# Designs tried in a protein design chat: miniprotein binders against q56419. Part 16

Target 1, 326 residues: q56419
Amino acid sequence: MEGRTLEEVQEEVFKRHGVLVPKKELEDLAKALEEAGLLLTEKVEARLKEEEEKLKRERPMRLAGLSYPEGEREARAFLEAFRASYPGEGEEARVLLMPHLEPSRVPEVYGAALAALEKTPPPERIYLVGVAHRPLKEKAAALPVPFQTPFGPALPDLPALQALDALLPFELFNTPLAFREEHSLELPLFFLKGRFPEARVLPLLVARRSPELGEALKVVLRDFPGLLVLAVDLSHVGPRFGDTPLTRTLAEEARRRDLGFLERLAEGEPEAALAFLGANPTRIDGVEVVASLLPLLRERKGKVLAHRLDLEAPTLSAVGAGTLVL

## First folded at step 3 (miniprotein)

Design P11
Fold by ESMFold2-Fast, scan of step 3:
Structure P11 (fold): chain B 326 residues (1-326), chain A 107 residues (1-107)
Amino acid sequence: as target 1 above (326 residues)
Amino acid sequence: SKEEKALELAEEIVRLAREIAELLTELGLEKEAELAYRVADLAEELLYLVDYGDPDVEYILRLAEEIVRLLKELARLLEELGLTELAELAKRAAELAELIYYEFLED
């Protein structure tokens, strides 16, 4: 009915049902639909308030039984299988870039991340920076509650989160609902909690570049040292992402762009990495994350451990994934 | 024979329609996917009639005509969505269904 005149609705009903509906009946129907819409909006608002209240206490698992096993024993076996998918040795990480793509699609890339975590001393806390897939009220947000995992709850580092909040020009805890279903935090957290069960976490989402976040984090990391994890996917190509269907040439271009980006980050040149993407346009999920964290990435040399372009043949699309240690 | 040609064409239509339906399902286009699944079901019915049953020419012609109509509608909807390559596949499937129609037009 929306976006159509009453005359157009009358014609359509006549064509479909063989009945000419008087204008008054269509007007009454339009009013009833408008009233139903208002009631639906009120119910939706009530539901969202209820969900928001639940998120003040904890963040439940959403992908258990789908992307990873629910049981602790099965989850441990799953994690070790991913480690076994990567034949190399890891490197110690002060900064880890890892994907948040469905793990079963890129097991060797997650295996490389696990190898790096094996070489890394257990941190007191993990700064887990993901990508907001839902709108945030501000450029970035955090949720200061336990995140459930098959390995037990990942507890928030409240003192570090409060220190971060105090340094930012906006409220850090601004959009709890954005965390209700957020795989860019949940999937990396599964692997991080499995390897560092006692580490506390700062779950952070970036929606738009926030230089003030990077500056604040540099200060907070000095006083509250920990592992910085950028949970980002690389190139997004194909119709699933508003692009043309994937071809061999486009896939090779995406691989080249991903590796060029990662290699420049590994040289400690994050501005050069962003400039490279500007000259070679592609959608990288975490460009806003990298742009926000420049102060933490400069002059930090490292190594690309793994890269893969995951091909979704049914959608003629692909997503790049990589593991980088700095 | 015309029956052999119709079997090959019907099998190809089933394959294409099913592929299109699966792709549309992955893209979250449930309404368009349902339309593609309907095409696959009709093409399987046509395949059965040609291969295993006594060919009811009148019914085969009606099935082929309906398959053509639905595939052309699907192609139009896919074009409106900017899914040009999938629209082209739907148009190709419609051409195959038209060939079946012509093979059975003469009794």
Scores: ipSAE 0.000, ipTM 0.092, lowest interface PAE 24.7, mean pLDDT 82

Design P12
Fold by ESMFold2-Fast, scan of step 3:
Structure P12 (fold): chain B 326 residues (1-326), chain A 82 residues (1-82)
Amino acid sequence: as target 1 above (326 residues)
Amino acid sequence: SLEEEIKKLWEEIKYLLLEAKYLYDYGDYEEALEVLEEAAKLLQRLQELAQQTGDPKWLDLAHKLAEEIARLMHEIVEKLSK
């Protein structure tokens, strides 16, 4: 920021993204950060380089003390409370779709996922596929390091990751910094590690449709069998997401879109699930993941265990979450 | 007590950081900056109360929160500059 005026930043954003950032908001933030000694671009850049170097060895917890307890005992009690929030029984999963939304917002949906994991034989490895919230250099990426959890480190399956990398037309380990702040992996991993402490993990992010990823994964899964987990949220509606305030009609539309998507996946028809959404007007964030994994989802039938549209009254917004076993 | 007030501010700042991360993930960069501005104001208040306690653990907490706010702000500014 030091080398640029706020007006130049606003102008560049408007030219590239068609968004005009209010000058007062940027000025107020810059003043607050300057007074606190926080607006130090070079020091922040140095810290990001340090974080990237650390990511070559391990991925630290970022949401401990925020979304889940840091201590092992407290984390265990927290996880068991989520299981208790779902009164039903699970079903065995070969593929599990679960949310990455803040767990406290949808405890029964995470509870349904935990119930499914209880009915599932312990896998040797978990293919954990999340959604990239930061740009990737390629359509997909992985980070081949231990991910810290309150239950101990989730160890990478290095042979399986290397086999996957060898089959792809791009470098799989292409954007380490994208994994530094990635709740679509960290939040599901908390629950998965708690239930399957011995399982190794392949932490994968999808930014854009990568059919080559799905084809490569189908090959790798033959030699390295494991549990496939799609960590995706469903509809995003309301002002928080650039939409109109939530109405009963919009909430009904979001529920219809969420359930229609999940039910078509449960019939083993992932192309029909994508076609049903069309232009994705309620912003289901799993579409790029499903489109990448088509070969793994076709002709695999299953069951929707839970669905919730979580209402956020202060913002008149909502996010859909669901648990699907295939 | 001062410690109870600090703990309340800490919980509020944690919630705002989580909210800013979600807004960032959904491409709402302008709104994320506004949330971080509120977090920075609460942090200044927490720093003042922490100083009154004379307990370095609260100053260490304030430093870690400041570092996280600055990091997120930098990431958003980088996004807005592309």
Scores: ipSAE 0.000, ipTM 0.284, lowest interface PAE 12.2, mean pLDDT 83

Design P13
Fold by ESMFold2-Fast, scan of step 3:
Structure P13 (fold): chain B 326 residues (1-326), chain A 82 residues (1-82)
Amino acid sequence: as target 1 above (326 residues)
Amino acid sequence: SLEEEIKKLWEEIKRLLEEAKKLYDEGRYEEALKVLEEAAKLLLELQYLAEDYGDPEWLELAHYLAEEIARLMHEIVEKLSK
């Protein structure tokens, strides 16, 4: 409709029906269309080039007013409400696995992540590793610009990003446009910036397993120590993901596979976690990230703080989310 | 032309949405869902062509149709989950 964005339409639907429509459906749609391989017109190319130039300066908020409040005071209250949704205590994290699913769907899972951050000493930098929902030119990418949040801009750790780039066999800053609409970074970053406002960030996306990324990160973390955050969702089951409609049996299978994966990671056995999934029939989002980061996950023991399999209306589908500290 | 291809997809998506709404009104929720899945597949194609064409009106229309499909699918899932 004229003069209306998808975000504005989603906000209006939420006001009228009390439902926040999942953006992942539109993102999956956009990815499938890009994979179809049509060439862009000159007008679209010019517009994308302009957007790419803007991304050289900063990454603006896209989900403010929808997934989290835009104002700093309201955002702070929102964050504390999510912490209150988790009744347990956290544990110190050197590595944190948290979701990037719409927060209102799994508040106790984000609350568990916040509990862990309360027990964690403030890091100088956060290595925030998300999952690419748009194609990347390489297996992984980063965007070395400030990411806007309601708590102020999350500043990039330029020396650490440059050190990482120097160690990789590909250009790290290879697909700026992939970061324009990327909730796997934006949603975790809201919580991380709220808790660690002084921390700099390395915003990283993984599209396909990159062992060279894990090896390079192991070296960089030695010189530039920080908190490693894996921002991943777990099982994706149901018709939207190529399964039959969600049944109790399929839901229990998804929960079993999610928990088996997380518990093996908690034992410091990431190869065993990957082997447990086999062909990944419930489509756990974190597989490519974990496979890329093996050197950073081995022999680190920890604890699963929370897990939820949440129904994804409108598609008779579900997405798993969890919080793991290592 | 791209514009003609976009218009054909838009007309077909609208037809499928009308069919799904009729099935929904008849309480035929599983059939309505299958029709909406087909509409969603065509919407994928429409959105890509609209991006290539570069007309913001077609992009806005594609976004609106995506929201309508999602809204109706949500109502169906709610009915089936009860």
Scores: ipSAE 0.000, ipTM 0.136, lowest interface PAE 18.5, mean pLDDT 82

Design P14
Fold by ESMFold2-Fast, scan of step 3:
Structure P14 (fold): chain B 326 residues (1-326), chain A 104 residues (1-104)
Amino acid sequence: as target 1 above (326 residues)
Amino acid sequence: SMEEKIRELAEKLAKLAQELAYLVDYGADPEEIKKKMEEFIRVVKELYELTKEMNNPEAERWLKETIRLVLEFLYAFEWGDVDYAVEILRKIAETAAKLAEALS
C-alpha cells in the first residue's frame, strides 16, 4: 500500500492479521517478504561497497566511546587507570601476548601489558597479529592504511608490509572488509598507540593456520625489526561457546589450561604449548595465531605477567585473558 | 501437542530474527543474508498457518504482535533504511521469545 502513511499501514496490518487470513493472502505475504529480502540484500551490498571504498584510505574507530574514551585527554587518563590496576613491574618484551576482549573486564591484564611496554624501548614498528572474527579470502590478511585512535592515526609500515606481501604465496591485502569491525586489532592498538605514538604498524589477521606467514615474518623482521604482538584471548568456556554451563570444576580446568599453555610458551616451546591443549585446542582462539608464528616463538624464554578468567554470569560462560612477555 | 509445535516455531523465529539482524547490521555476505531471509520467511509462514489452532489468550496476543512487526519489516524498505529494518528484526526476536514463554 504505497502512498499511505506508515501509521495507517501499521493499523491496517494489525487489523488484518489480528484475525485468521485466507491461504492466498498468506501466499501474498510470503511473496512480499521475498521481495523485501531481495531489496535488503541490494541495500547491504551497496553499503558494503561504500565501506570497502572508505577502507582504501583509512580505518576509522568503531569502539571509541564504548570500549575506550574518544577524547585524547580522557584516553590518557584511561590508560593510566589500567596501568594502576596492575601492582607489578613489567619486563622488556620482544614478543608480547596480550588479550583483545573488552578491557574493562580484565583491567589488570591490560595493565600488565602496559607495564611491559614501559620497560620496552620504543619500537620503530609493531607487528600486530590478531584473530579474524570474519571470513578471510586467504589464511591471513593485512590492511595497509592508517588506523584511527584517540592518540592520532597509527600509520602503516608500507615498506615492511610490501616486503611481507612479496614473500607470501597469496595476496596479503585480500579482504579489506574484514578490518571494518575487528576488535582483536582495535583494542590492543589503543594501548600500543598510547605507549608508542611514533611506531608504525603492520595490522595482521589470522583466520586459519599459515606456516608460510610465520616463515615470511621471520625474514621480514630481519630487515624491519620491531615488536611482535599476539593479540589473542585464551579459554572460551560455557554455553555462549557451545559448551556446558560453567562450574567451579570447569573454571579451574580452564584456568589450568590457560596457564599451562602460557607457561610452555614462556619456556620457548610453542609446539609443546599447542600439544598441551590436547583434543580441545579450539577453546583458545589464539591457537591458529601461535601455530602460524612458530618460527618466531621457538627458543624465546619469558614470563607470564598476568592471567584472569572473566566470568559472564548471565550466560554461565567465561573467557581467559593473559599477558606474556618473551 | 499443537502448543508445543507453536512454541518451537516461535523459539526458532526468535533465533532467526536475531541472526538476521546481526548479519544485516554487521554487513555479512549478501548470499548469506538471502539464505537466512528464506529461512525466516518459511518459519513465519508455518507459524502463521498454525494461528487458528491457538487456544491461549496470552500467546495469541504475542503472536499477533509478532505478525504485526513482521509486516512492519516489509514497509522498512519504503524508507531504504537498513538500520530501521535491523531494529524491527530485534523487536520480532523479543516478541517471538515472549510467545514461546507464554506456551512453556
Scores: ipSAE 0.013, ipTM 0.421, lowest interface PAE 8.4, mean pLDDT 82

Design P15
Fold by ESMFold2-Fast, scan of step 3:
Structure P15 (fold): chain B 326 residues (1-326), chain A 93 residues (1-93)
Amino acid sequence: as target 1 above (326 residues)
Amino acid sequence: SEERREAEEALKKALELIKLAAYVADYDPEEAIELLLEAARILTEAAIKLNDEELIKRAIEVLREAAYLALDYGDPELAEKARELIERLEKLL
């Protein structure tokens, strides 16, 4: 309420809500606002500082008990149930595209990813690239700490992360708090750690297209070979995403765009995949990741193992998910 | 009882903050969200002290309003903070 008089606030409330608030009541409310603002600011600042300090040591599980079981035995059974949901054999992956959507919504898509991991020799490290759902200070970020899972901590590959940081024009470890609540890393990591318990991880988030990230990763992967995982969802359509209610026509368009995108990636043509989407009218959130990683995706052929458009009936909305091996 | 009186006082203070949030939401949505988070804090502290599940349920409802305002305002980080607090409070029920 800086720079506003009591009369200005009263007038604004009347204009917006058609209610004239008594002066004494508004004065009492303004006092509550001032005190609440001071107390909340102190608490928020102290909490964020404490949480940031904790993130210097480890990244705790946030979705255990919600998206996957907390206990190791139960988590193992849960993971094997997803594998069983996919009837195919899988293909070896050098690059894996998998979703980060709630797994229970698309079990066969996660099952396809698990099938690919079964055919893949255990990597020494995994480059796990997700999508930032919170603002980053730079175009991309990483957090160089152990990530807790029901299968034990996924340890960071510190030498590879430091090599990557040295090649980037910005500080890689720039926004620790963005990693506190990040399902695009936590959900794929659950499955990856379950299959490759000894692999170290480079947990990376992309907020905006960063060609410098892809160029640096190409160099780092030469000296620190590993599995590249793009943890991205596909189309987001319907009112939940600021769009019209889902119709058969819109669902068909979303499936066509999802599959056209994935099939062009499978042909080793990531620029063609991006061009195919144009303005990205169905909101494929993998666009920024793919655009950042172009040097790693060109001329690498592969196969689409699974695709589903998951319907959220209450909101008449849908999210696309797919598994692609390159 | 003194416990009931303390619960009523906490609820009154929280309702004042919620009312403030409603009045400022359209022209200062960031401040409105902060006020709702503070109201939820007051209700939660009172609920723990008084061992009163109804105050926890009230705090959860206030946090849902904060999350909806944050989404309308275009601040997904504040919406995420509200969701985290809702999850923590639900574990106390």
Scores: ipSAE 0.000, ipTM 0.189, lowest interface PAE 14.9, mean pLDDT 82

Design P16
Fold by ESMFold2-Fast, scan of step 3:
Structure P16 (fold): chain B 326 residues (1-326), chain A 103 residues (1-103)
Amino acid sequence: as target 1 above (326 residues)
Amino acid sequence: SYEELRFDELFYRAMELLREGLESGNPEILKEAIRLFEEALKIARELGDHYREALVLYYLALAYEKLGDKEKAKEYAEKALEIAKEKGIEYVIDKAEELLKRL
């Protein structure tokens, strides 16, 4: 709740539950939370320590039953439905860019990713690079534990993770709690594990551009070949993201920036893709990941398989999503 | 494609009008939103884009409900739900089911 206005809290409750909470009741709640803040540090620290200890053993599913089915049979049918939503054929990927937003909002884009995975020989390991939605102690982090999925646990590639850690100027396993609730890894992993059940994974988060991560990964990938997956969303526009309400002009600008970014990546020109965005006015969250992975993306040509700008109608906001194979 | 660009222009403009019409209850604004959604629906069908089709059908149902045309609202919501269930479009399934429940 910290950093939210009472009006924003009231709107959030209305959007999720369809209930308008009187402002006075929200004010009373805010006062109670402030008073509890005197003891919050002890309780929060104890709970965070307990959660961190649990994450030393495994990363449980957080979005099962919400963003994807919990049961294996239902999860298989769900994945097949997404593949069916994309009418095209995939292409073999050495590098795959795919989204991490709610899959039901862009089924054709996830379907395109699945089509590419169908054309890709099963990798021994997947380098899954997502975007940190919580602060990291360093520019990047990894969590070397099994990630639970409806298709069974995605096992960590410990030798490759250790090789990566050894090459970095910072501790790779630096922020376990950032992985507790991280949809940029969990949602793509659902699809990747369903397609490649035997592949081990390197679950990586980028918070800020880390050229040293890209250089280290280039070395590790030579010794431990695998599929590189950039799990990133594109433009974020509209009031939900601190912007003006979505207009035709803003939607067109977002789409132009998304496609220009992806097309330059497809030409093997990631620096040109970053330069094209300039100040990143439509908030493409993939910028920090691409900037970190430059040595892995240069001179790799490929194809944009799908792109959508998904509208969230009640908020006049939108998020761009795309599938790119390199 | 040009058709995709044309769909987006019509769809986002219709959504702006839908929001205003839902808030104000102004039937002329709602009718204009419906007109643009109907144009967008044709394009989604031409493209064979079932996601865009289901989404537009849902918003047409919502606009007709606000206009008081419950028969058309039900017709569009049922069609949106049918496509959404077939294609696993959960956002539309949830919204269309909720809308049909109150119709």
Scores: ipSAE 0.000, ipTM 0.168, lowest interface PAE 16.9, mean pLDDT 85

Design P2
Fold by ESMFold2-Fast, scan of step 3:
Structure P2 (fold): chain B 326 residues (1-326), chain A 103 residues (1-103)
Amino acid sequence: as target 1 above (326 residues)
Amino acid sequence: SLEEEIKKLWEEIEELVKEIKRLLDLAKYLYEWGDYEDALYVLELAIKLLEEAAKLLQRLQELAQQTGDPKWLDLAHKLAEEIQRLAEEIARLMHEIVEKLSK
């Protein structure tokens, strides 16, 4: 099965940008690769099959040495430094919303999440729900393997994952390759495993709203109680995300929409939180997760512990991050 | 000498690899910026340099074999691995652009 053709690439560029990439130039590129002895299609397919086979056994760390330290001692010190960056006390969480943004950009937000975890009794399992940054074959997916961390492997809760799979109208374990490079799971998991080393994990990705996932999870949580973690970022504004360059007005609107969303969730009104965002003009990626998990979020009151809109001066863009306990 | 020619090719390949990495970083930046057309153009430039680097590497491999010295064979293998890694990363980014455009 071949991937996209050169003609398909050319047509998509034309549709999106109104310009036709000359076929001859794309053909010259393909010829250059062939002449170099670097015909990549077979090698890429073989590598993807090899990576898929590896993912049947475990999910390795990808961001160790970049977003967090690889060594256990250094990782522990790093985690405690993030806790220290938040001056407040936490609240017990049954549901935790935390970011998956690069931690160094919003240390006090991750510190607030750590504060909440300190007040939370150790769960037997964590339902870790992130956002898919790669296409999934279905609306949601899971990977039932150990995820490596500096604190040891986070083991999958196989009975709970199988119970979830049995209740869904689609195969839950449908896109293992989507988990190979997925920071929305890896970054929160670093902090969660550091605080709850014995907890098993259900690593879940949502690509599109899936009400059937929320209904199934409500049933599974009854039989397999645990901590629900929504690993989501908030507003995405600026040219990097299709907006004009960041202005004070756009930054204020992003903060207003982030906080309005979180406060409505804190009141146990997730439908009101979604309605408040409307068409989601500042691109809060938590919308699809919240819309999928409505049955788990209704009538559950809590507190917003932290919020920050992190500014990327070089790109004139910003990303919102927050910590919410329910 | 054969070793002087190998050293010259090594220096040329390293300079091309440096420029390919710069163009790849620029393409990633443009991709994040949503500028898919310019990202694709920059990737085309990177691939032209990659082709040149691969041809110089083939010549370096031939000379390394003539020396029979494991040092030069190891160098050729290291350079081949890096060039292959860059080619795979470029191909991956191109596939990502196609996926984004196909939405």
Scores: ipSAE 0.000, ipTM 0.187, lowest interface PAE 12.4, mean pLDDT 82

Design P3
Fold by ESMFold2-Fast, scan of step 3:
Structure P3 (fold): chain B 326 residues (1-326), chain A 103 residues (1-103)
Amino acid sequence: as target 1 above (326 residues)
Amino acid sequence: SLEEEIKKLWEEIEELVKEIKRLLEEAKKLYDEGRYEEALKVLEEAIKLLEEAAKLLLELQYLAQDYGDPEWLELAHYLAEEIQRLAEEIARLMHEIVEKLSK
C-alpha cells in the first residue's frame, strides 16, 4: 500500500465531492483483518509445525472410513469387489498406470489395475509416483516413513530412497506436509498394499516437470528393481475445471484424447503421447508425471486395459481414468 | 455438530468472498469507464461484505480451534489471506478514484 491513511483518503473524497467513504467501517475492517490474520497465522504455524513433526515418524490414513473401509476384513472384501467389477484378464506389468480419483466412481478401472497386479510377480518394492495437489519446495518430493493402511503399514524402502536422494540436484525429502493430505498416493497405495503386502514403497510426488527425477529413477531401478506405478488421472472437463458445461461432443473429445494418449504410451512413445495432448488442448492430470518419467517409459510396449470418463452430474464435469500396463 | 457448524460458516464466508469479488470487478469496470461516483458506491458495498466476512472468519477460527482439526485451521488461514488481498485491492482502487477526482 501507499503511505496515506484511510482517514486522509476519506476526508479528501468528502471535501471534493461530498461523498463520505465510511471511515469507521474501513478502520473496523482493517482491525478485524489484522486480528484474524495474526491470530490465525500463529495458530496455523504452530499446528503445521506439530503436524510436520508427526510426519517424521509415520503417515496416518486420512481417507479410511470415507474412500475405503477402516477394518482389514472389510477392506479386503472391498478390494475383491473392485477386482470382480472388471470382467477382463490382466497383463503382467513392469510399469502400471492407474487412477487416483475416488475409487467408487470408476470401479472397473481399479479392477483392471488389480487384474494386472494379479498377473504380476510380487515386487520387492513399488515406486509409487503421484501428483502433488499442494505446492512442493522442489519439483518433486518423497516422504521416507511408514504409510498406514487397513492392511498394515506400507514400509519405505530406505536404501532405494537414499540412493535416489543422492542422485538428485535437490533434497528429495523437502516438503513433508504435502503428504499429509494426498489422495494420489493414499488411494493407489490401498490397492497396492492389499495385493503386495510385503513390498516396500517409494512414495513420490511430482509438482512440476522434473527430467532429473526420471534420469535418477532409471539409475536407481537398475540397482533396486521394482514395480513403477504412475498414479494419474486423465482428462478434466467442465465448469469445475474452468471449462464450459459437459456436452456429448466434449465428452467424446475427452475420450479420444485419453485413449490417444494411453495408446501412444502403450506403443512405447511417451514423447508422441505428450505431443498428441499438446496438439489437442486438454487438462490432463499426470502430464507432469509422464514428462518427468520419459526415460522409464520409452520403448516399453504394453496394453490399455480399461478407460472410463466419469461424469460428475451436479457440476456437468467429468474426469477420465484409465489402466495401462507396460 | 461442531463440524456441521464449521462447514456452514465456511460456506457463508465463501459466498461472501464470491460476492465481494463480483463487486470489485464491477467497480473496476466502472472505474475504467470514468464512472467514479458509481464505482465508489459499489466499493462501499464490498467493504460492508468484507467486514462481515472478517467477523465470520474469526468465528470459524474459534470453532476450528475447539474442533481441533488442523485442516480447518489451514483452510481458515487461506480464507484470511484471500480476504486480506481483496481488502488491499479495494483500498488501492479507492485511492486511484481519489487521485482521478483530484485531476
Scores: ipSAE 0.000, ipTM 0.389, lowest interface PAE 10.8, mean pLDDT 81

Design P4
Fold by ESMFold2-Fast, scan of step 3:
Structure P4 (fold): chain B 326 residues (1-326), chain A 103 residues (1-103)
Amino acid sequence: as target 1 above (326 residues)
Amino acid sequence: SLEEEIKKLWEEIEELVKEIKRLLEEAKKLYDEGRYEEALKVLEEAIKLLEEAAELLYRLQELAEWYGDEYWLDLALKLAEEIQRLAEEIARLMHEIVEKLSK
């Protein structure tokens, strides 16, 4: 639209609607549509430029006051409430799988993650691997800036990020804007920073399976040991996700599918977990994360602490969420 | 909350889309009755509401992306497709009216 003449807009309307009569009324319509498009484009470009400049220095909170409290005291009480929602004991984690689904939908699952973090010695750094909800220029990306939280900024582990970048066949810091609105990092980070306020972070996004990322991370973790966190939601079922309306039978199948996947990961058999999903297909976000991190998951045994299938009755849909320690 | 803000925007856009459809049907009836000048005036009102809906849709799409829930992203996409369909129908009818007024 931008830079188009009125004549070009009129020709586009003619081609789309198959009628030829360029009169004042048609010209007025074309003009109104062009102006609306230009205004939206200008607003989007101006906002994205501002966001990109901010992302060169820090990643601001986007969900504070919405998904979690903005103030530190209120945020602390929020964490305590989530921990209290899970009646079980945690297990020490070297690898933690936790959800990135809206926390209020599955408080007991986040509570299980908090229980595991309570049993885990404070790591010097956290490798936080989420899933890209926006296109990345490469298979994976990272953003090497402080991420703001109600508990203070989560500082990047610059030496570890640079070591990772050096081992990859692509530029790691390739899509800063993809981190602007990324809840798969922001929501787990809120809980992780609350528990480990001194830990530095490697915020990583995976868009497509990258075996080279897993191999590089295995090397970097040797020199820069830390806690590996996979921020992954499980089954996505129902009309919300282009599937059939949820029934009790389909919900039971989704729960069995989620648990089968998690239990195979807990046995240190990530290839078997992926094969199980191939035989029992589902939209599990984070399949690409697991497939990328195979070298870090093999032969590492652990325990499933919690699983819930969050049911949304109005849409007859559900999303699975779980906590796994390895 | 973010979800409440998204839901409110979606409801506002749905009401605008409903009114645009009502105006489009009114314009079609006027066209069928040979009342071309009145049909054009009704379509001009529909275009104004369409511009309002497009502005709110931009905001809804931005917030739905932040929320990251496929449900709201899918609803925003369907709403965008419906708005585009209405814009195309309005343009087509307006062109037909201009032809009739030229005879």
Scores: ipSAE 0.000, ipTM 0.237, lowest interface PAE 12.3, mean pLDDT 81

